VH-VL binders against Myotubularin-related protein 5 (SBF1). Designs and how they scored, part 5

Target 1, 134 residues: Myotubularin-related protein 5 (SBF1), of Homo sapiens (Human) (o95248r204to337)
Amino acid sequence: SLPVSRCSVALLFRQLGITNVLSLFCAALTEHKVLFLSRSYQRLADACRGLLALLFPLRYSFTYVPILPAQLLEVLSTPTPFIIGVNAAFQAETQELLDVIVADLDGGTVTIPECVHIPPLPEPLQSQTHSVLS

## First folded at step 19 (VH-VL; from q1 with heavy chain T101S)

Design q3
Fold by ESMFold2, fold request of step 22:
Structure q3 (fold): chain C 134 residues (1-134), chain A 122 residues (1-122), chain B 107 residues (1-107)
Amino acid sequence: as target 1 above (134 residues)
Amino acid sequence: EVQLVESGGGLVQPGGSLRLSCAASGFTFSSYYVHWVRQAPGKGLEWLGVIYTGGNTDYGNEFTSRFTISRDNAKNSLYLQMNSLRAEDTAVYYCAREPWSQWGRPDAFDIWGQGTMVTVSS
Amino acid sequence: EIVLTQSPATLSLSPGERATLSCRASQSIRSYIHWYQQKPGQAPRLLIKYASQSFSGIPARFSGSGSGTDFTLTISSLEPEDFAVYYCHQSYSLPYTFGGGTKVEIK
């Protein structure tokens, strides 16, 4: 098996709790925008790796940037799905990011905008098929 | 009134251990990031580390292996466990509160305790 | 780690004079710099945050300026209670650091 992948998944659950992690999992499967925030670059990298590991064996085919440089913050306004980490010193502005799910790894919270609907996860295969077609 | 009060300082021998406490009152302790900062006699301020509301910690470079920050939200208390103490750890130890913000924008320390003195000497 | 260099180490002035305290960062920290006052035997007291934002209840004679790497705390007209040590603090990048302090003392 994959000891590094198992560690990153366990860490993600510890940091955010099961309800929040399942929300992020469903969001990634249904092609939503996921932003991780932390003051620690290591926590950002670990969380992004953990979410990807949770999606296995699905290959994530959209934008994946565990550490987004400050000069590229405009990427957060893209219309396409992503999994991106940003240091808390450069946190995304809430007014500008109306459709982005924010996972605060330091605060231990996940914020889902009102305009974003995350379908419940009835079955893994059905969710995978839905996300591919969406 | 918003207040932080440190305790547990005293004289300890080199190689020894000590646990400091910081009691919070007058605010919702569980919603705030809290820090430890120390000051050796006649010297400047040195940041030791922080504990977040999500339970993670970050430390100054030299403190990761010997010092552990923890919190007990039910007791409104912050702790600093110090092990393998050395003479250079002699200092006043302060706890400090960082103001709340959505998604934790890194901020200043708005409330400080009075400090507790730790002396490491044989 | 980001080094904050405060100058001068000691500033000897009379009441009523203007004090200008410098803090220089080893790399850009945008405006993530904060200023504290510490009197003998007391805890630090927050004065200015984010380079120029006055903290609640701080006298108007205290002001901050700068961005990037060069920051200044100004006390427009020194009062007797202003003779203290002043520290800058960066919250831009872990580990957080303080400057070495500037002692403002009476001539």
Scores: ipSAE 0.806, ipTM 0.904, lowest interface PAE 0.7, mean pLDDT 89
Fold by OpenDDE, fold request of step 22:
Formats: structure tokens, C-alpha cells, sequence
Structure q3 (fold): chain C 134 residues (1-134), chain A 122 residues (1-122), chain B 107 residues (1-107)
């Protein structure tokens, strides 16, 4: 489990970059809604696993759905925090979400809504993290 | 003018390797998803794989072990590395552009190159 | 993978006639179907995207319809330059797939 977690974390950093991954980490830690989008179900599963691994040893106790079925897209409207993966073919149903951080794994981007404020990592922890991971 | 130009096709023996190139003009590859599609003589179109703006790739199941798609942003070029070529790989190979919208909504291929012919024969 | 079945395989018509081409998906793909035209010795050309949206520069005689599993490309009145092979393509799920094509030939 540990080796798999390391691989998942490394892959997530490669896909989104250090800055974006740290933003997602802080977002999840501060109980924000995180949505992953990709055309690959494997990529969704790996990304969610990677983010969850970063939170170790903290146990994530909110909604965690690496691959959300199309029939359950209404779950995205929940008022509680979540880490959810959705196939990009269903991205249209996610456009109206105003308080959800969206990570596009295929595009390699993270979109943070204006109303969402993620606290940054305190210095020098942030700089040290960038140095070690670069 | 926006266009794609494939090159690198030719005659190769079975078991050989070949790298195809796709050069973009009038736009930047890194702003689009780009696909490789082939067409055997007298046959239909077959999707080979895609490279996303983030650099990730996906392939058809039968191509994952032999084909590799890569991009050189500095040269604004796309590549298809083909290994262990077989007679059934004989085809015209196209690169095709897919517009990238917010969060990667799947789209059609709006720009195609004219293709480059690959012939695998002993 | 999602299989796209096009019918008929060959459609023989005269200029001025209406052409109706069918594309059926093995499972629902919503509206993620696109149509291309290909003439001999040329690359495919995009005609219709998302089942019914005409691509820029495409003549009005080309139209698309359908959702779910059954889709149709219609050429209201065939012009001489319309005799070609037409392919449908799904972008709903990886791996992406094409139909076998419909050849529209002159009668």
C-alpha cells in the first residue's frame, strides 16, 4: 500500500505540478470540495488516490468517490466537502458548480472559484516543499 | 493559415521501427488535444491515440505497447513512434487537432493533415 | 469499446436527390457523435459536430440529428462534389471509434 501511495503521489505531481497539488492538498485539508476531471477512469482513480495519500496520516472522513457514476451527478451539489472524480464527458453538468475546485487532469490545470479561499502553506514550509519536490 | 503536415512515412520491413512527425502551422500544439488516426488502403478510419495539453497520452488497446505519442513544444511538432511494425500497420497516418474547451470536453477533430503513407512489407 | 455501425454501406443516388445516412452506437453516447466527409486521396473533413452542429464553412444542405444511440446525417440535395465516403465518430468514451463508413456514389 505504501509503495502504491508513493507512485500515486508522484504521478499526481507530474500531472498537475507542485503548486497545483499543494493547492489541492490545502483545499482538502481545509474541507473544500475537490473535483477531478479526466477522460481516463484510470487517471481519475490514480489522482484521487494520490490526493488521499498526501493527507496521510489524516483520515479523510468526507465524501470520497474516485469515479462518480453518471447517475449520481447530483452528489456534486452536496454542501459537505468531497473528493470526487468525474469523466470529462460529463463536465457539462459541472459547469454550474460555483464552490468546487476543479482539477483537469488532462489539461493539467486547477481552477479555484473566486468564492473559494484556500490558505497557503506557511513559510518556510511552502518553500521547503517546493525545493524538495522540484 | 492553420494546417497540419505529416511526414516520415515510407517503406519499412516487418519488425522495424518508424517515427512519424506532425508539424503545426498557424496554431500552437500545446493549446490543443492532438490525435493520430490511420487508414489502411481501402479501409476505414482507426483511432490510435491522443496527447492532451497537459502532456498525458491515451492509446487504443492494441497500440499501447508499440506506439508512443510525444510532443516538442519548441518545435511545435508532434510525433508517433512506431515499433515492431507489422504488415497490418500499412496505412496512411493522419494527425488531427481537437479544440480544447474548459475542462476538456470531448470534441470533434476539426483540422486534419494530408497524411503520410507507411508501408510495412518484406 | 463502443461500436458504431453505419448503414447503408453504399448509397447510390443522383445529383439533386436526398441522402440519408445512419450511424448506430452499441451504447448511449449522448450527443458525442461527429460526421466527416472523405474524398479519394484526401484527408477527412469535419462536417457536423455533436450530432447536429454544423461546422464552420459547411454548406447548409448538410445536417445532423439524433441522440443516444441512433444518429443521422442528411444531405438535402446532393451536389456533384458530395459523392464521397462519410464516417461517424464517437468521442464519448475511450478508445474513440469510427463507423465503417458509408460510400455515397453516383447512380
Amino acid sequence: as target 1 above (134 residues)
Amino acid sequence: EVQLVESGGGLVQPGGSLRLSCAASGFTFSSYYVHWVRQAPGKGLEWLGVIYTGGNTDYGNEFTSRFTISRDNAKNSLYLQMNSLRAEDTAVYYCAREPWSQWGRPDAFDIWGQGTMVTVSS
Amino acid sequence: EIVLTQSPATLSLSPGERATLSCRASQSIRSYIHWYQQKPGQAPRLLIKYASQSFSGIPARFSGSGSGTDFTLTISSLEPEDFAVYYCHQSYSLPYTFGGGTKVEIK
Scores: ipSAE 0.890, ipTM 0.947, lowest interface PAE 0.5, mean pLDDT 94
Fold by ESMFold2, fold request of step 22:
Order: structure tokens, then sequence, then C-alpha cells
Structure q3 (fold): chain C 134 residues (1-134), chain A 122 residues (1-122), chain B 107 residues (1-107)
């Protein structure tokens, strides 16, 4: 319900780099589970909004929870796609996440589980996207 | 051997600026979150902030306007830029390492430097 | 901001006695509490992390307990080198904070 911010998209690229953001974009586009981790609630909210903005004009219709409270950590075990943010303090409370792509906003990394395959963008588009976004 | 060494402390007049450095050795500095902590003479420890491996920072509430934390991974160095210094900024300044974890589970500080003294006085 | 209140401020004991140091948080921090020892003129030394996990190389006489808001550091039998200031530290919520310290001194 809030307007999409260009600042949120720019922050996402700054925090994770172009290769990682493209991986998250492809993951969301192909209905995978995306978990953002950070010690900052602001960074969680901004990253989730940034990924959502990148999907425009597609309206994301799966579970979208930018800040998941500790009482609801069981939703991370759902079989359906999601974009969820969790504070890093709850990382030790999470269940084993075998099929969840983890974007660590503080570490600047994206971890794709071995059992998850993310189709890349077609090669001409992948190269053009890197050139435009760089 | 794993160590952190602070430098750049000294006497500074109120309103002045000072840049502290923290040199890391014996570990892969670029893989660790690093913090600044200070201790006024005869007082307790006060957390100033952290810089993450992704480049973001977080600060204690009263430090966001005057202090800036940065790192140079190529030089294995952490920095603290302090501006608009006041008498209450007089302290020993420590850099501290947080242990690595896969997804950054908030942890204690396992390695500390010996500190550098900053005195803000007329 | 989470306030950590350590008590007592000063604990005067003899070698061989048990020391019990308290740290109370202003809200639940689960187990995200850590304990440090600091001797005069030295940097802090990590003793216990996550309320009860002993750090590498720390003597067995140091133990930690507690969860939620109330935490305890216990030194089962004080040795001469244990007379120092002890700090608790929370890493649950930004900004991170330390307690005011408990000085353990020779009676």
Amino acid sequence: as target 1 above (134 residues)
Amino acid sequence: EVQLVESGGGLVQPGGSLRLSCAASGFTFSSYYVHWVRQAPGKGLEWLGVIYTGGNTDYGNEFTSRFTISRDNAKNSLYLQMNSLRAEDTAVYYCAREPWSQWGRPDAFDIWGQGTMVTVSS
Amino acid sequence: EIVLTQSPATLSLSPGERATLSCRASQSIRSYIHWYQQKPGQAPRLLIKYASQSFSGIPARFSGSGSGTDFTLTISSLEPEDFAVYYCHQSYSLPYTFGGGTKVEIK
C-alpha cells in the first residue's frame, strides 16, 4: 500500500551487489522462498520493498512479511513461496531451512541451498541487465 | 597470532576532530564484523557501533551524528572518524572483533585491542 | 534501548569464596547476554557467551546461567587473579549495551 521507493532498489543493489540481486530477482520470479536477515529492522523493510519493486509490474501474491515476529518463525517451514525478513537475533531460533534462499543484508551475501535451482536470465538479457545496472 | 591494535589517540580541543585506526592481523579481517567500544576513565564500557562485512553500519543512539565507522579490507583496517568532540568523549577507545557465523548470529566480542586514549580538553 | 543493571556494584570477598554476580535486563533478551572480565589497564576478556557457554580457555570455576531478563555469573571459588571488574553485554537488540560493572575486590 505504500509507494515503491527507488531508494529501496538502490539500497538492495548496494548491500548485495548486482549478481546477488539478480539471483534474488530470478528466485522470486520463479516462486522460490526468499529470507532476508539483518540486525536492522529498517534494512529488512527496505530490502523486502526493494525486491518487490524490482518485480513490478508483477503483483506478488504469496506470503510477504517484511518483519516476521519471533512467535511466527514456524511460517518459514511453509511449502509455499515467500519473501520474508527476520531479525538476525532470531537466526538461532530458526528451523533447518533446506529450501530457503538466504539474503544476509549485513554480510552482503546470498546463499542458495544445493537442492534449489534458480534459472538464470537468458544470456543476452543477463549481460544487458549487468551493463545497464552497473 | 590474532590481534587488533588501535592508534590515533591523543589530546584534542573541544569541537575538534580525530580519526582513530584499528589494524587487524592474524585473521581474515574482511570476513568479520568489527565494533568500536569506549570507556571513560573510571567508568564502564559503552558500545559505539559496528561495521558489517556488507558495508553497512549501526551506531549507538547518541553517536549517529558525530561519529563515522569505516573499514578498508585491503589494508586490514577499521576507522573511527570523530567530529565535534566534547569533554565527555574523553575515553579509551577499543576496537573489538565479533566471531564469524554463517548468517551473522549476534555474538560476543572475542578479540579486543589494547585501546587508544583520547583526551578532549581545553 | 535495553538497560542492563548489574548488582552489586562492588563485591568484597576473600579467596576461596563463591562470587555471585547479577545482571538484569530491562526487557527479555532471551540468552543474548555475554560476560567479560577486565583487569586494571587491560582490555576486557570474554568469559561466557549466550548466558552459559564458556569461551575457549576459560577456567571451569566460571559459569553463567539465566534466561529472559535475569542472568548470573558465578565464580565457584575465587582465586587471586579473579579480583577484577565484570561486565555483562547484550547483543539481542540494537543498540548493543553493557551493564555498569561489578567490581570484585579483596576483603
Scores: ipSAE 0.775, ipTM 0.890, lowest interface PAE 0.8, mean pLDDT 90

## First folded at step 20 (VH-VL; from q3 with heavy chain V34M)

Design t3
Fold by ESMFold2, fold request of step 22:
Structure t3 (fold): chain C 134 residues (1-134), chain A 122 residues (1-122), chain B 107 residues (1-107)
Amino acid sequence: as target 1 above (134 residues)
Amino acid sequence: EVQLVESGGGLVQPGGSLRLSCAASGFTFSSYYMHWVRQAPGKGLEWLGVIYTGGNTDYGNEFTSRFTISRDNAKNSLYLQMNSLRAEDTAVYYCAREPWSQWGRPDAFDIWGQGTMVTVSS
Amino acid sequence: EIVLTQSPATLSLSPGERATLSCRASQSIRSYIHWYQQKPGQAPRLLIKYASQSFSGIPARFSGSGSGTDFTLTISSLEPEDFAVYYCHQSYSLPYTFGGGTKVEIK
């Protein structure tokens, strides 16, 4: 099971803001590739845990690696969806990926590649979700 | 001309507090990660922490409870709030800029201020 | 925390001589090492980044080498303005750290 953590979810919203977190939530629901980047291993672990907690009770069944070691960076080339965290010291080896949504936890941004489309939540649900989370 | 100018140093008693400022000019301050580094008299350089463009911070191990780094992008200013000061905090305090990296690699510090002296003595 | 050990602590040389300064990391930092020069009463000045990349405007006599744990800064022929303290700095892993410095002084 995927534990719900109040601290990890709160941190994710503080680091990225509500609009960005909702984008990541929709991306995970629609089976896209999500990469978290940070210089802090703790920030990576907390963000990955927070996103997974938001998906509950949905079970995430694709690749989930909160801290990907440098020796395994080739995993980022997989054709299947993932939620993965990578330390910023290894960003140069990862930033050429064309279809990966990048959540920069240090810069506070989410970058969606132009070739990737993330469907929004239906309007009543999107407004309701935003209101509840704010 | 790219410049960083620290201010706010001075004499303070042990247990006191002090807020240092770093005024930036000649570049887009809001786009850069900013650092504080100190140097005790006759000693080496000691990294205190960083503030990112997203507003998060990371600190050296001994500084997370007493020192707070903040920034005000509208004023092009970086701050260091120091509390519960001790004699061993006596040092010159520098602000430093980390260059923007297109590849996201942690970088060196390319621009430094002149430093401001903090003396903690009773 | 990654410890950077610089040696020697003091290097006494004459103008025109070659200076070789060492920095050793307590674990591999790949090439995330940077070198600074500091003269008395002044802020540090960036010389070399990422072990061997010369920073803009730095004289060619300054060069860096190494990877992993062992790094060197070389000044091929000392000029009078090169007598200063030199620091290495790692940006591989938080918290970031500096070496203790090598003072290059006139013999």
Scores: ipSAE 0.784, ipTM 0.893, lowest interface PAE 0.7, mean pLDDT 90
Fold by OpenDDE, look of step 20:
Structure t3 (fold): chain C 134 residues (1-134), chain A 122 residues (1-122), chain B 107 residues (1-107)
Amino acid sequence: as target 1 above (134 residues)
Amino acid sequence: EVQLVESGGGLVQPGGSLRLSCAASGFTFSSYYMHWVRQAPGKGLEWLGVIYTGGNTDYGNEFTSRFTISRDNAKNSLYLQMNSLRAEDTAVYYCAREPWSQWGRPDAFDIWGQGTMVTVSS
Amino acid sequence: EIVLTQSPATLSLSPGERATLSCRASQSIRSYIHWYQQKPGQAPRLLIKYASQSFSGIPARFSGSGSGTDFTLTISSLEPEDFAVYYCHQSYSLPYTFGGGTKVEIK
């Protein structure tokens, strides 16, 4: 399990970059809504697994759906925190989400809405993490 | 003028390798998803794969093990590395761009190169 | 993978006539269907995107319709330059796929 998690974490950093991954990490820790978008279901699964692995040893207790079926897109409107992966073909259903952090795994970007405030990692942890992962 | 120009095609023996290039001009290359599509003589279009702006790639199932797509944004260039070539790989190979939509919404291929011919024969 | 079936394979018409081309998907692809025109010795050219949105510079005689599994490309009045092969393409799910094409030829 550990090797798989390590690979998933490394892949996540490669796909999104250190800054974005740390933002998502802090977002998940502070009970924000995180949505992953990709055209690849494998990429969605890996990204969600990677983020979950970063939270170890904390157990993520909120909604976790690495690949959300099209029939359950209404789940994105839940008021509770979540980590959810959605195929990019359903991007239109995500545009109305004003309080959801969206990570585009294909493009390698993270969009944080203006109304969402993610606390940064405390110094010197942030700087140390950047230096170690660089 | 927006333009894509493929190169690197030619005659290669079965089992050989070939690297195709696609030179982009007239637009911000780094902001677009890039695709490879081929067309065998007298046949239809076949999607080979895509490389996203983040560098990730996806391939058709039958190409994952033999073909590799890469890009050099500094050179405005797209590449297709083809290994273990077979006779059935004989085709015109096109590069095409996909405009970026918010959060990667899939889009059409709005610009195509003129293609480069690859012939695999003994 | 999603299979796109185009019909008819060949459409023989005269200039000025209406052309109706069909593309059927093996499963629902919402509106993620695009249409291309290809003339001999040339690269494909984008005509319609997302089933019904005309691409920039495309003549008004080209139009697209449909949703889900059944899609149609219509040429209201064929011009001599419209005789070519037309392909539909789905971008709903990977791997991307194309239809087999419809050849519009002069009767």
Scores: ipSAE 0.873, ipTM 0.940, lowest interface PAE 0.5, mean pLDDT 94
Fold by ESMFold2, look of step 20:
Structure t3 (fold): chain C 134 residues (1-134), chain A 122 residues (1-122), chain B 107 residues (1-107)
Amino acid sequence: as target 1 above (134 residues)
Amino acid sequence: EVQLVESGGGLVQPGGSLRLSCAASGFTFSSYYMHWVRQAPGKGLEWLGVIYTGGNTDYGNEFTSRFTISRDNAKNSLYLQMNSLRAEDTAVYYCAREPWSQWGRPDAFDIWGQGTMVTVSS
Amino acid sequence: EIVLTQSPATLSLSPGERATLSCRASQSIRSYIHWYQQKPGQAPRLLIKYASQSFSGIPARFSGSGSGTDFTLTISSLEPEDFAVYYCHQSYSLPYTFGGGTKVEIK
């Protein structure tokens, strides 16, 4: 699904901008919790796929749920890393998660909690990741 | 005062194109999600789509291929590009504002423009 | 697509009477239902959001209730300016949809 994967990466950069996407990439590499929010189930699926594609050839081995149903929202309280998408209609139930990085795909923002530290990428990796956007 | 003013309506032949504008004033336009809604004469309201602050759009099921929503934050303006117009597109077109919220909890439309009439007729 | 069915289509009442307007969703939308009033030649006006929350400046005689699939707008005592068309609108799931409207008219 390489042509679809490259489109998903490009969409992710378009939606969030370079700085935000690199933060999410570093967060995933350093075993943090990443939550995507959007009103569009398709954008949730595309964003999760895009982040996973950026990790290639690394295999993501933690919880990966591009579209989490409302009945399973308690998964967000798990102690383990994840990449999860949740529809914006349930955003109120995500506001009390103190260690979760929130990527708002509709607003174009990434919120990193104060208690979470994400190391920055070295300059060569930043340039390489930017090229994958296209 | 918070205000939305649509313009650009008029008479268009079938198959033609038209671009509607919505001028915003009295609020920080770039911070709000904006919607288009239409109403055919004597009929109910029909949601056309939304443009978010992040640049994405979502559309009603039948509008994705012919209608394009865009915004210019420097001009405080929302646009609706309509192509391949048909008689069934005859309606009053409204722009509407959705209140701001952190992470975009889906909300009602609190401010509406007065509407602009589009008539598609030979 | 979530279908909103409003009933009745027309409600004929006198000033001072209580109006009860129904909106039923084809599947659960939690409380993501909003109510608007529209008079001829005017844009819609927001009355109630999230099923029961009154919008700023809306008279107390307007109230909303319900959850899940069944929602009600109540006007406790109709005033002359309340004779209009009322629409419900769901913001739970894309694409967003409106009900067909209930016209409240003078008997």
Scores: ipSAE 0.799, ipTM 0.898, lowest interface PAE 0.7, mean pLDDT 90
Fold by OpenDDE, fold request of step 22:
Structure t3 (fold): chain C 134 residues (1-134), chain A 122 residues (1-122), chain B 107 residues (1-107)
Amino acid sequence: as target 1 above (134 residues)
Amino acid sequence: EVQLVESGGGLVQPGGSLRLSCAASGFTFSSYYMHWVRQAPGKGLEWLGVIYTGGNTDYGNEFTSRFTISRDNAKNSLYLQMNSLRAEDTAVYYCAREPWSQWGRPDAFDIWGQGTMVTVSS
Amino acid sequence: EIVLTQSPATLSLSPGERATLSCRASQSIRSYIHWYQQKPGQAPRLLIKYASQSFSGIPARFSGSGSGTDFTLTISSLEPEDFAVYYCHQSYSLPYTFGGGTKVEIK
């Protein structure tokens, strides 16, 4: 529902900040791999839902797993784009990922590998969006 | 010297509120996750909650409605707001530091304060 | 929540003896177990992290082992200052939990 989506989007912005969320948004649109990490499964679910909601009305057609079971960590090695949430306790299994954007929901940070280039929103859309959401 | 110093403890009546503080020194406070842990007299340790570097928080199930953890990085301070206090909340309250590793891998509490005693009694 | 059960509740030993403390988790926590020492009137002190990694400044007589659900803290030869309460702590899953503690007392 719209209210749930709005809440999840707002929460995502509060947790990661406008700049980081826009980066993740652009990353998802340009078919990059996005990994959410958190010690909270609820936070993972909400964050993934939030990012997906931001992509509306576009339908995300790649791998989408808000909470990845520990038994399926090998899925992170997929060559295709994805939006996946993983519990931070499994952080060690994610260290081999070189081309994955990692959003630490607990710490509120996004790490973009040097080899990953996310195109920014074009101006003045970038600045306008930032201003409106601030 | 790395140090955590709790303060704000004391005697409070049931139903009352109390705000504890934890002053950090000797390290970059903003780079660490901070926890509150309490210990009732003669009992074991009980985890209350955590505040991450970004300001997000998680709590024990029993405390989410009554306790609030916050931090002021500019003041190198951690806080625990306790409301609707009960007799069973009587305990020594510790603040503890958790080192941050890449992407927040859970770690141990490597530095503890001396604790501050909270007594809830009529 | 994950329950940590420590045994024995009390361990009576003499200086120089070997102490073996057990901590059992209600479910697998991999190696996300940590050990603390607490003396009367003092805050807990970190001894071992991640089941087997000794913390800085901790004497070599302290060691940890185990994985999954069963963990052990070993004091190879008890010193007088080692008589205290020892707690295990899991950081694998929220909410974080502690064991009930093992009191190592002098026989």
Scores: ipSAE 0.886, ipTM 0.945, lowest interface PAE 0.5, mean pLDDT 94
Fold by ESMFold2, fold request of step 22:
Structure t3 (fold): chain C 134 residues (1-134), chain A 122 residues (1-122), chain B 107 residues (1-107)
Amino acid sequence: as target 1 above (134 residues)
Amino acid sequence: EVQLVESGGGLVQPGGSLRLSCAASGFTFSSYYMHWVRQAPGKGLEWLGVIYTGGNTDYGNEFTSRFTISRDNAKNSLYLQMNSLRAEDTAVYYCAREPWSQWGRPDAFDIWGQGTMVTVSS
Amino acid sequence: EIVLTQSPATLSLSPGERATLSCRASQSIRSYIHWYQQKPGQAPRLLIKYASQSFSGIPARFSGSGSGTDFTLTISSLEPEDFAVYYCHQSYSLPYTFGGGTKVEIK
C-alpha cells in the first residue's frame, strides 16, 4: 500500500543515505542482486518494501523475498536478479557471494562487489535526482 | 588504553528521569555498535539495548517506552536517557562495546566500562 | 525472547578441581553463545565467544563447547582467581539475553 510505501522509503533514506539508496535503485533497475542484512526482521521488511516503492510505477518481476529463512539460503546463489533480506545472524553464509550487492541496514553501508558494474543515471539526471531527494 | 567510563548515576525519586553518559577513548568510537547492560544488586546481567553505526537502535522488550539510547560521535560519547524510573530500575549500569565486523555478525561484548550506580528510592 | 538457564546456581569447589558450568537455551541459538567472568565490584570480562573461541589473553584452562541449545564452560584446574560468577550471553536473536549466572565459590 501507498501510505506504508512512503514510510518505508523515508526509512530507507534515513538508514542508508541518499548516495547508497540511489545505488540500490540503479541496481534494481539494471537487474542486479540486492541483499539486505539486519538484526531486525522489521527493518528487513521495511527496506525491501522501500526499494520496491522507489521502483513504482515499475513492477518488479524477479525474485523478491523480504525475509529469507535460514533453511533457504541457497536461493542467494541463483543466477537471476533478486531483492532479498537475511538476518545478520546468518551473514557468514553470505561471504562467498561474489556478485551480490550487500546493504547493511544496521551499519548504514552498501557494498558493491568489484565484479559488479551498475550503470549510473545520466549525469544531469543523477545530479538532479540527488538534489531533489536531499 | 581502550576505555569506557560511565557517569551520571545517583539517587533519583520514583517517576524521575536521569541521563547516563559513557565516554569512550582509545578506539574509533564511530565505527562500533554500543550497548547498555544493567545489573541490580545481587542479581544477574540484563541487556537494555544497542545503538548501531547506521543510527538505528534496538531495545530489550520492556525498555522501549522508557529508555532511549543515543550517541554523539564527535564527542565519543554514548548516552542512556531513562524516564519514569521505578524502584526496580535500581542497578549498576554498564556501557559495552561490540567488536567490529564487516556486515555486523552479532558478537560478544569485548570492552566494558566500570559501571555507574543508579538508586531509585524515596 | 530466548531464555538462558545456567546450572548449577552455585558450584562449591577447591583449587585444582575441574569446574563444569552449564548454559541451556530455550531454542537453538547455533553457536551464538558467549561467556563472561565477573568478580565482586568489577565489570564482566569476556572469556569465550561463539561457544568455543577463546578471547585474546584468556588462560588456556578456560574452554567452551556445545552447539544448538546445550553449552558448557570448563575450567580445567581452578586457580584462586577463578572464584567468581560466570554468565552466558546469546547474540542470536533480539532481544539479547544473559543467563542467571553460576557462582563458583571456594569449598
Scores: ipSAE 0.795, ipTM 0.898, lowest interface PAE 0.7, mean pLDDT 90

